VHH binders against FAS1 domain-containing protein YDR262W. Designs and how they scored, part 6

Target 1, 246 residues: FAS1 domain-containing protein YDR262W, of Saccharomyces cerevisiae (q12331)
Amino acid sequence: KNVVNLITFKDSNGKLHKRLAPEEIPPRLHNSQVNSYPLGYKGMRDFSRPAVNLDDILGTQQRKQQEFLAELSPLSLESKLSLVNEVQIFASYVRNDVETYNKVSDPNEDLIIIAPTNRAVSQLTLKPWQFPNNIDKLESDGATEKELDTAIQENISKFVRSHIVVYNDDKNSYKKVSPGCTLLQSIDFTESKKSDSETGGDILLKKEGEVYYVASSRDEKFHAVESIENGSNGVILMVDFTLVGP

## First folded at step 15 (VHH)

Design k4 (from t3 with K107P)
Fold by ESMFold2, look of step 16:
Structure k4 (fold): chain B 246 residues (1-246), chain A 121 residues (1-121)
Amino acid sequence: as target 1 above (246 residues)
Amino acid sequence: QLQLVESGGGLVQPGGSLRLSCAASGFTFDDYAMAWVRQPHGKGLEYIATISGSGDSTYYRDSVKGRFTISRDNAKNTLYLQMNSLKPEDTAMYYCAVDKRYWYRSPLDHKGQGTQVTVSS
């Protein structure tokens, strides 16, 4: 059936009103349209967990209606990555890293994906499979095919994990530097820590006016986010640069 | 249609220099890293140098490092290779290529027709 979702809100006089949701989760089409779930997760998202909200991460005020609209996103980040043509090279790298792909597919995760565009990857002097392990040198040194495959997988995984933040970690997952500027930890940063007492981060997120900006914490060179894709388990920030390079 | 046209090859004595050029058209040149690839007669293809889309970053195979310099002029859609201290083992067909190696062992299908470099007495 064509069921229309109505949202109830209360005005300043306490009177209840109904209206159409500005963005409605579409009814499921044929089974080819359903979201995939990670192994062991066959249910829906825990509704007690709020949607990722960039303005909360930044410590800025925003319209309450905008926060509500983000909760109505119909597709997982896994689905969104598969559909956004401008980031298909990065999406292919994500699918190659099984651990990361499982997180992107998990309805109970809250992720921030900083997705480099196809242009951002295409212009790199070395592609993500070529660094930081020097594959050319390994070949020249007579590495076995197994050694090469391992080094290549490590390179791709590090690249992917440097661009993804797990937001819903209740322990030291991010640090607000100032109103409108927050230091984030990528998955790669978290996995590279020597101890839990290490603090800091590798990604800066900033808002100026109505535009979001991202930088590596190393160089603090901010790039505007070109577009934002909201998903059921997080958000994709499309950028025309890579956070790590050769 | 993507088009890459190499020029500047020729016969040179050992120790000499050559400058290769590659005129590019049919695509947004500075969106892509570019490469020089060589093929000695009867041998496989070898990527010897790459340069980022902006031209700010370069990479060289050890066999040419210090002797060859890759550069680009994005206003002219042109890629260059300055080859100094040439050796007989540098004798090969040299190709200009768009570096689309997003995966290990990606096929080379975005190259020109090549320019021959021959280093001999």
Scores: ipSAE 0.792, ipTM 0.927, lowest interface PAE 0.6, mean pLDDT 82
Fold by ESMFold2, look of step 17:
Structure k4 (fold): chain B 246 residues (1-246), chain A 121 residues (1-121)
Amino acid sequence: as target 1 above (246 residues)
Amino acid sequence: QLQLVESGGGLVQPGGSLRLSCAASGFTFDDYAMAWVRQPHGKGLEYIATISGSGDSTYYRDSVKGRFTISRDNAKNTLYLQMNSLKPEDTAMYYCAVDKRYWYRSPLDHKGQGTQVTVSS
């Protein structure tokens, strides 16, 4: 009862392993007692909360309250993410991080998901499970399977959390850099900051003409957002690069 | 249909050099990182070098770093491995692979037939 959904696979060396399946919905808890509540769905969204609006975050357009309310989507970002074929590798990593998956599914969160395409992940010299913890080094140093699994999970979680912003209109979770350019804080940045008064961010968002661009604050190399998917609890910005890499 | 054809293997003296090639077809080559993987006789597979889709980034296992150079020519859909200062320990079957290791110890499903490299006096 309450078994984690694992798949069995053979590695490239023929050794048998178990892991969480890619694209798997997060497992139920292992040690749940007699069912205390059915997990049918998260509660309904508070309709008094406005939808995430990128132009408001950027300060680039007049607020059109009637217009953004008419753009409300019935589907959560969790649902939208599962439907966008071009980001299914990233979506599988999101499902692997239970805390983040719960936020993506929560109708009362407001998120900006900067979702790298399958191509963006596929072209990386090292895949998200391989950094920043150096898994090859850990293996050569004789790390146990448990130590390796922990380091790998930390790598994947950091990758996922570096691509997701919790937008909080009531807190200083972003800083405008210039007209039409804003610093955002990923979940990873927020969890790593030294004080609650710390400002700045790890993600740059800007608009040039009618096109949105995203960059890491580290290199400031902007990439065009290829598509935008609106969900009931935020937006998905599809990009052909990763915000963190080897 | 995806095809990877390795070539350039052979018998070489210790300290010698070989250049392996891999002709790729049936997929968009520069969308994927590529890898060289070797298998010594009776032993498991070892990823020894990878290169990003653009060719701008590389990674090497310590055992080959400084001696081997991975490269690619995206205009010719070709992957290369320049192997210098070869040692008997480098004796193995060498495979060209599409690096689809999105999860730890993913199975190797997209590789060529291999080319044998034997380093012996």
Scores: ipSAE 0.773, ipTM 0.918, lowest interface PAE 0.7, mean pLDDT 82
Fold by ESMFold2 at other seeds, look of step 16:
Structure k4 (fold): chain B 246 residues (1-246), chain A 121 residues (1-121)
Amino acid sequence: as target 1 above (246 residues)
Amino acid sequence: QLQLVESGGGLVQPGGSLRLSCAASGFTFDDYAMAWVRQPHGKGLEYIATISGSGDSTYYRDSVKGRFTISRDNAKNTLYLQMNSLKPEDTAMYYCAVDKRYWYRSPLDHKGQGTQVTVSS
């Protein structure tokens, strides 16, 4: 009833296998639009914008170090994300969400990407395409292929957007709770909240000693950031957990 | 090399119980969610239960919820399925699998050889 593009191969034991064709992985955007700015510039970063500085959003004394490192990084977060083997499952989900992927590639954005490791995703009881919309139940209830594809895309997009913060000083994208601890708003939080009712957040960032920690604001269970990658348009914080789950 | 070996299947009367085991080796067991998948004769594969890497979270298909219990022992690299109140409809080959369904309709490539469960009077 459901069809997938499969290829057949024979392993060294003589057993015949069927696997997904490589083309079943969501493609990268291939029909590129020419980027246009009001003044006709293309691909140029507005250098008057300060680079993302984790210690600035935490209220600590590390501002000059991170600003300097951002000025020396020639690669976008898209390039950096594709190079970090430990987050390649998450990176594939980012590529599937076209709006977010465009931000990750855009030199005029400033992002904080909290990238779960492959282990963090692999250990989940349900994978990001399976929640919060219950795909099994939708199939059982007779959902059409279009309805299923929409629900799956919503699930993946919500997962991706729950892990990415658009940093902007003048739009209140964060709120300092105390020195060294700040509440952040993911893209998903910003798109889902009633802006007039509250100015909270869904992500906590803190620094203790030389180590950064991240938690969901729901449980406040902090996990160490395992590595930090600076790019031309922001920063990637690698973590061994997911901010949202089943 | 990744290896999964199921055991504990057999013939049982309706209303009876069985406990399946799966010995895992060749990979870091607790880094992965694990699943039980069944295939009735001549039919497709059905994921019936999954469990997180730590064992703290579980999911069940409605047809087995309340009757089957998935569990794992990470110190022994072993996955379990306790099956109670068995019905003839539960007759199938049961496979232990590493849950690598990162995308919708991902193929089942990481399973054992299976153990037969037959529920018959």
Scores: ipSAE 0.790, ipTM 0.924, lowest interface PAE 0.6, mean pLDDT 82
Fold by ESMFold2 at other seeds, look of step 15:
Structure k4 (fold): chain B 246 residues (1-246), chain A 121 residues (1-121)
Amino acid sequence: as target 1 above (246 residues)
Amino acid sequence: QLQLVESGGGLVQPGGSLRLSCAASGFTFDDYAMAWVRQPHGKGLEYIATISGSGDSTYYRDSVKGRFTISRDNAKNTLYLQMNSLKPEDTAMYYCAVDKRYWYRSPLDHKGQGTQVTVSS
């Protein structure tokens, strides 16, 4: 059964609120402990799906690795994301976006998660719930609690979805720009585009030497990936910056 | 143990200027955005300015934009607020804070004791 704990707090104006705690939200559980439609194995991945290979996405050939040789990790990205202490704030935002969290838990998805560190979030002048919808202005304009909750949820979901790429082997989720540099589409980008034929993107991934780098396509300011976690349904690239901000 | 100590408040005439300082210790200062928060007597708290950990980005509430300047010196672990063109409605207790508002309406638990600014004609 799904167990979701809410905590209460007072804001700077004394108003009492409830929210999901950023570091204590458990993974979502199904209402039944069995899969009834269709009956299947808990969290099993289709064994015919190849693991995500960053060098294939980049169009580079590793001198030491001609093919994807890494052993398949038994842990999902959901599990890996929950275990990486350095990204707990981002992980809590992911859990708040149910649709995206379901993809992170789905063994038949393949994801690239560009996970900002706690430091990357902590140093922002506005936190992900505050933009792009201006919550302070909505409050001053007399927005209802429901309107505020909706705007905040949209902000958090957009932030989360700007950091996650859905990948598949048919190469619809990326466009190689040059050897070692590839343009990716975040979930947010794909949900915002007007045509299936759009092949642009909002995330640049490149490799120089043995180091991977990530940038927003808008500013092209590359940041080194600080660590890589492989999971059964994709990969987590830890970065000390956010792809979208105030 | 986190410590924030504000200074620089006082009594000033309308149109005057003050510079607030905040000495920080007990945490990695440049990992966090910092904020100035004010509370007029008998009223709620208001975040008026924030600055990113690096100091490269700032945000101001409209009521102070163009008149107040937030800055930081990460080598000195110090946060500043330059207040120009002060108005009577700027009268308040001013607090230095670590901006840990990761969720809507997070409590303000990481602030100093405050410094009083009074703008009186």
Scores: ipSAE 0.763, ipTM 0.910, lowest interface PAE 0.7, mean pLDDT 82

Design k6
Fold by ESMFold2 at other seeds, look of step 15:
Structure k6 (fold): chain B 246 residues (1-246), chain A 120 residues (1-120)
Amino acid sequence: as target 1 above (246 residues)
Amino acid sequence: QLQLVESGGGLVQPGGSLRLSCAASGFTFDDYAMAWVRQPHGKGLEYIATISGSGDSTYYRDSVKGRFTISRDNAKNTLYLQMNSLKPEDTAMYYCAVDKRYWYRGLDHKGQGTQVTVSS
């Protein structure tokens, strides 16, 4: 909404220049057959739509309000997730949820991904495939392989969708609580709400000083964001905890 | 090299107690949830208790809940299982494991095990 994407290029004399860049085509590992060319415009991002800016979401003012030399992020969040070694377990879960993976790969989406580190997942007493459906109990109760696969898929999908916010300019996905603190709605939250009048959110995002913090709205226990990766269709906030657990 | 060494098994009467220990080395102990896994003779593996890397959270299979207590000492890189009100059905080889089951039917790292036998 308020950040213009710029690219850097070198002319034949080696001098650097900046200009407004068109959106790059997101890289893919496999050919997607969803949303063919006749159905939609999936290859290019609308350049009039500003990039996700956390300070705008939080209602804070950036210390440096003007940027003269910036590099556009050429990679989608799908590509960025695959490159961040510290979140590869979470990235593998994202790839397993086709609906969510399609959003992460879509250049016309704007996403905030709260990506738990490998350490955060390794801490869990039950791994994301094991809850909230109790897989051990289903297995001991004689569930069929199909019933088990369905329950496991539901568990993984709920976990990944609890960590991803579709940010849009319709104000459906966030509510500013105060300067520097915003309540967000994960995909799982929006899919679970019973009516359009149900408001609120499940994720808190806060900035104190130069550090961003994330909490579940359930416990309001804030954890520092360990790093931020910008992609062409959003941002990844790496955290050392999970927003949902057993 | 990752190593897990279980100890503390033995023969006890029904209703008795045992405390199992697991010495861990070769990895950052508090980064991982740890589990106790048992295998009755001629039967499959059963994960009975898991504890988070920090030790703040635990999970128990229903058959042992209330009787067994998993704990850890991160300063000593040691995992424990306190087993109370033991039943003959608890007779099994008990293994300490680093819980890396990120996917269904994923492999874990287990030690050599310690035998627990509950009989009159």
Scores: ipSAE 0.687, ipTM 0.883, lowest interface PAE 0.9, mean pLDDT 81
Fold by ESMFold2, look of step 16:
Structure k6 (fold): chain B 246 residues (1-246), chain A 120 residues (1-120)
Amino acid sequence: as target 1 above (246 residues)
Amino acid sequence: QLQLVESGGGLVQPGGSLRLSCAASGFTFDDYAMAWVRQPHGKGLEYIATISGSGDSTYYRDSVKGRFTISRDNAKNTLYLQMNSLKPEDTAMYYCAVDKRYWYRGLDHKGQGTQVTVSS
């Protein structure tokens, strides 16, 4: 007796994914069981908004298959991040940044999360809490515990926000650089820019064949996206490098 | 099981040199940044040098920069520390570590250590 069915799909990276059939995804419990919280369950998505589509951002032809995969993902990006074993260090940093966590959980946001793997973080000579503010120097200079906490929070928030793009179809969330290559603005970039007329970006996204690639705009060294997870409010691109480092 | 075994310590005069080695096993060595950590008698731990998993990037504390060189041989799962122009202040127990400090004041995995003593 096999009570679970999986549907196999091939993502734009050529990797095979397994997902529960829509009928096999457990239905939500009725309100009497799930409304034990003080405020009840809240946050409904405006379904007139189209799902994030990387091929639309890039102007490529594989739109129909991408839309189908997005429809099979009822879970938020917050839920998806907690389930992807390979990015749990990054996921823990996201949970530490309240403002970003709220966006990842918000059904009315549309996000592109470029999630570094555990290996990508483990490779770093300084971990995200140690830069760009030099925590060792602050300690040796006699910084208070409050000053250290603030500097560490700024470091982690900057790291997290450098890896997340807020997509807005009507605003300058991206700019095509060349055919199949698009410049994106991370949350950190948009919070740091000096004026609304600034139209640059800090992240390059491109597609060659069936594979997506990501680079920092500073070095333009492209790395393949290793897998894609679709959620109700965006997409997670897993990469084996960090967009910012020591 | 993860194992780190340091060697190469000893007694040396000021201005001398030593080369420390660390044999690593039980994990995928090149997935992780590795560090040398020292503890002078009666003081806390000090991370003095770190090298990326690939070996392409390094970081040094100011007190050792220019005198110490961290390196790794991923084919032999071995970490090295070349220590030149040694000073009495460098006297400490030296540990090889897998740098897993993903959070402030987090713990990592260190070996048993090798003593370095710089004295006239």
Scores: ipSAE 0.729, ipTM 0.897, lowest interface PAE 0.8, mean pLDDT 82

## First folded at step 16 (VHH; from k4 with Y104H)

Design m2
Fold by ESMFold2, look of step 17:
Structure m2 (fold): chain B 246 residues (1-246), chain A 121 residues (1-121)
Amino acid sequence: as target 1 above (246 residues)
Amino acid sequence: QLQLVESGGGLVQPGGSLRLSCAASGFTFDDYAMAWVRQPHGKGLEYIATISGSGDSTYYRDSVKGRFTISRDNAKNTLYLQMNSLKPEDTAMYYCAVDKRYWHRSPLDHKGQGTQVTVSS
C-alpha cells in the first residue's frame, strides 16, 4: 500500500509537528544510517516539499542539474540576499519591511524574489521611499513627521512586496499563459486584490531558449534575468530593472 | 575622485532664461539618477529636478514644473538645467548632485561647488 505515514512529535518549544515516519524517508534524504535528531526536525524545511522549479511554473521541461543543486542549498533566501553584493539596496528595503523579512527568513515559505540590482534602483528618478505617495508634496503641504513616516513606510513596503511572489500557498499564485510564459502574483498584488478567486497577476515570467525574462504585466517590457540564486526556501532572480517605478 | 562642476549661472532679470551645465567624472554616469539642488540664501537645500540614469524619466518640484527642463547627455557625461521664466524666488546657489537618496533624509554627499543664479531687476 503506497500510503504516506506521518507521526506527530513535540519540538523543544512545545509545539506539535508532523513528519514522515523514518521508514518513509529514503536513505538519501538524511546523512547517515541513524537519525541524529530523535525528537524530529527542529527548524528544518520539510524535505518532502519540492523546491521551487521555474520550468514547472512555466510549463516547460525541467533543468535537472540546477534543480538538484537548489534542493541541496542549505542557506535561506535571507542569507542569500545578504550575500549578493549587487542587490544590497533592495536587500536593505526588505529588512525594513518586518512582515516581508519574516517571510524571506522562513524555512516554511517558498518564494520567488525578483531582486533589482543596485544600478536598477540607483537610476530611478524617484527612489522607492518617494512613490507612490508623493513625499515632496506631503512635506510642502505641512505633513507631520508621523504622517511622513507612515507614507514612506507604505512606499517602501509596496515596492518590496511588488518584487516577491509566494509560490507555496495555492495554485492561484500563478497562471500559465502559454508554454514558457506565466503570469505571477506578487505579495502586493495578492494583498490588493478584491477577491480570493482573482487569478490575474502583475508579473510575467517567460523563458526563450535557455534565458529567463521578467516583465511587469502593465508594460510587458521583458528584461533578462541576470543571475539566479537558489536558497532553501526559494529562488532569487536578479534583474537590472524595477517592476514598479514612479 | 568623483567630480561635478557646475557652470552657467549669472544675473538675469525676471522672466529671463539661463542654462546650467554640470560636467561629471570619476563614476559611471548613466548608472545614476542625477539631480539639480538649490539653496536660497539662508535656507536649506531643495531638490528641484531629477532625471533617471537613461534620461527617459524626469521629476520636477511643483514650483519649477513647466519652467525648468532637466536633461542629460550620457555620451558627454553632462547634466543640464534649462531655466525659463525665471522669478526672484529662483535666486539661489544651484548644485548638480548624484541622487543617492535611497532613504529619507540621506545626506547630500555627492554634489559640485555650485553656480549662483540671481534673478533681480
Scores: ipSAE 0.778, ipTM 0.921, lowest interface PAE 0.7, mean pLDDT 82
Fold by ESMFold2 at other seeds, look of step 17:
Structure m2 (fold): chain B 246 residues (1-246), chain A 121 residues (1-121)
Amino acid sequence: as target 1 above (246 residues)
Amino acid sequence: QLQLVESGGGLVQPGGSLRLSCAASGFTFDDYAMAWVRQPHGKGLEYIATISGSGDSTYYRDSVKGRFTISRDNAKNTLYLQMNSLKPEDTAMYYCAVDKRYWHRSPLDHKGQGTQVTVSS
């Protein structure tokens, strides 16, 4: 439903897609508290706010070194995601989902991005555009190009949104299971649940010793977080697996 | 440099079997899903089977499901396709490919030279 100018780009498949033109997105001013451009954009985040801290979410002790690094991370998650070479396939999917891209770019959001590595995506038997809608079958059944584009976009958006948590300080987005283990709701889980009274989740976050682990709640197979990138509006947890697959 | 060498094609009677092999080198084999792709004469490319990097998960196009089995040996950097109950419609050039279709309709840039499979009486 957005009324914006989109540009068309050609992906590695030769398929044409649309996204916001770069000129439609005003530049973000570092440390600015006033926006004077004719085109408005998001306001600046108060850097005195603590960054999203995994130990707070888990109910474990905060470490001063981690807190210090978070306060020195003025870049948004959008900027951080574009700089982490190991997750550029996932980052490209995020940029293709306008609603999610807007959240990742928004200084007023607090997000946890569980970013699969390029390897995690490359080793999948089906790539994120191929599931859960069966694109092969849709083509075989004579789907129009627009129907295919819609189904592919739904697949990509569901994949992306299954890996991103909007952190809120209420129990609708997370529930501590124990001081070292928390159940989280991805954006996709939140959009698909039948009522706000559901206390479940689709992602488990755990800390054992000094290492963080992530699992899908469906299989509870924990994988170590390979690296953590702190941004001004949240945190990126790099993992060598995908939370959803074919 | 990436190299994929297919072998095992040939002429076979309907109902027969063939086993294709693909020797891979020049890249970290188990980081990538691998695929078998076929091209009947004068027709487009068709991805018929894909296997995850670890080999734990597979996907088959309906036309070959139950008849073909994809497998890999990561210690030998080798991909396999066991083809049973072959039909004349299976006649095609068969390619081993690294599955880099991160976007719809990605070009097939990471394949071998192919091995011909001909199924006729």
Scores: ipSAE 0.792, ipTM 0.925, lowest interface PAE 0.6, mean pLDDT 82

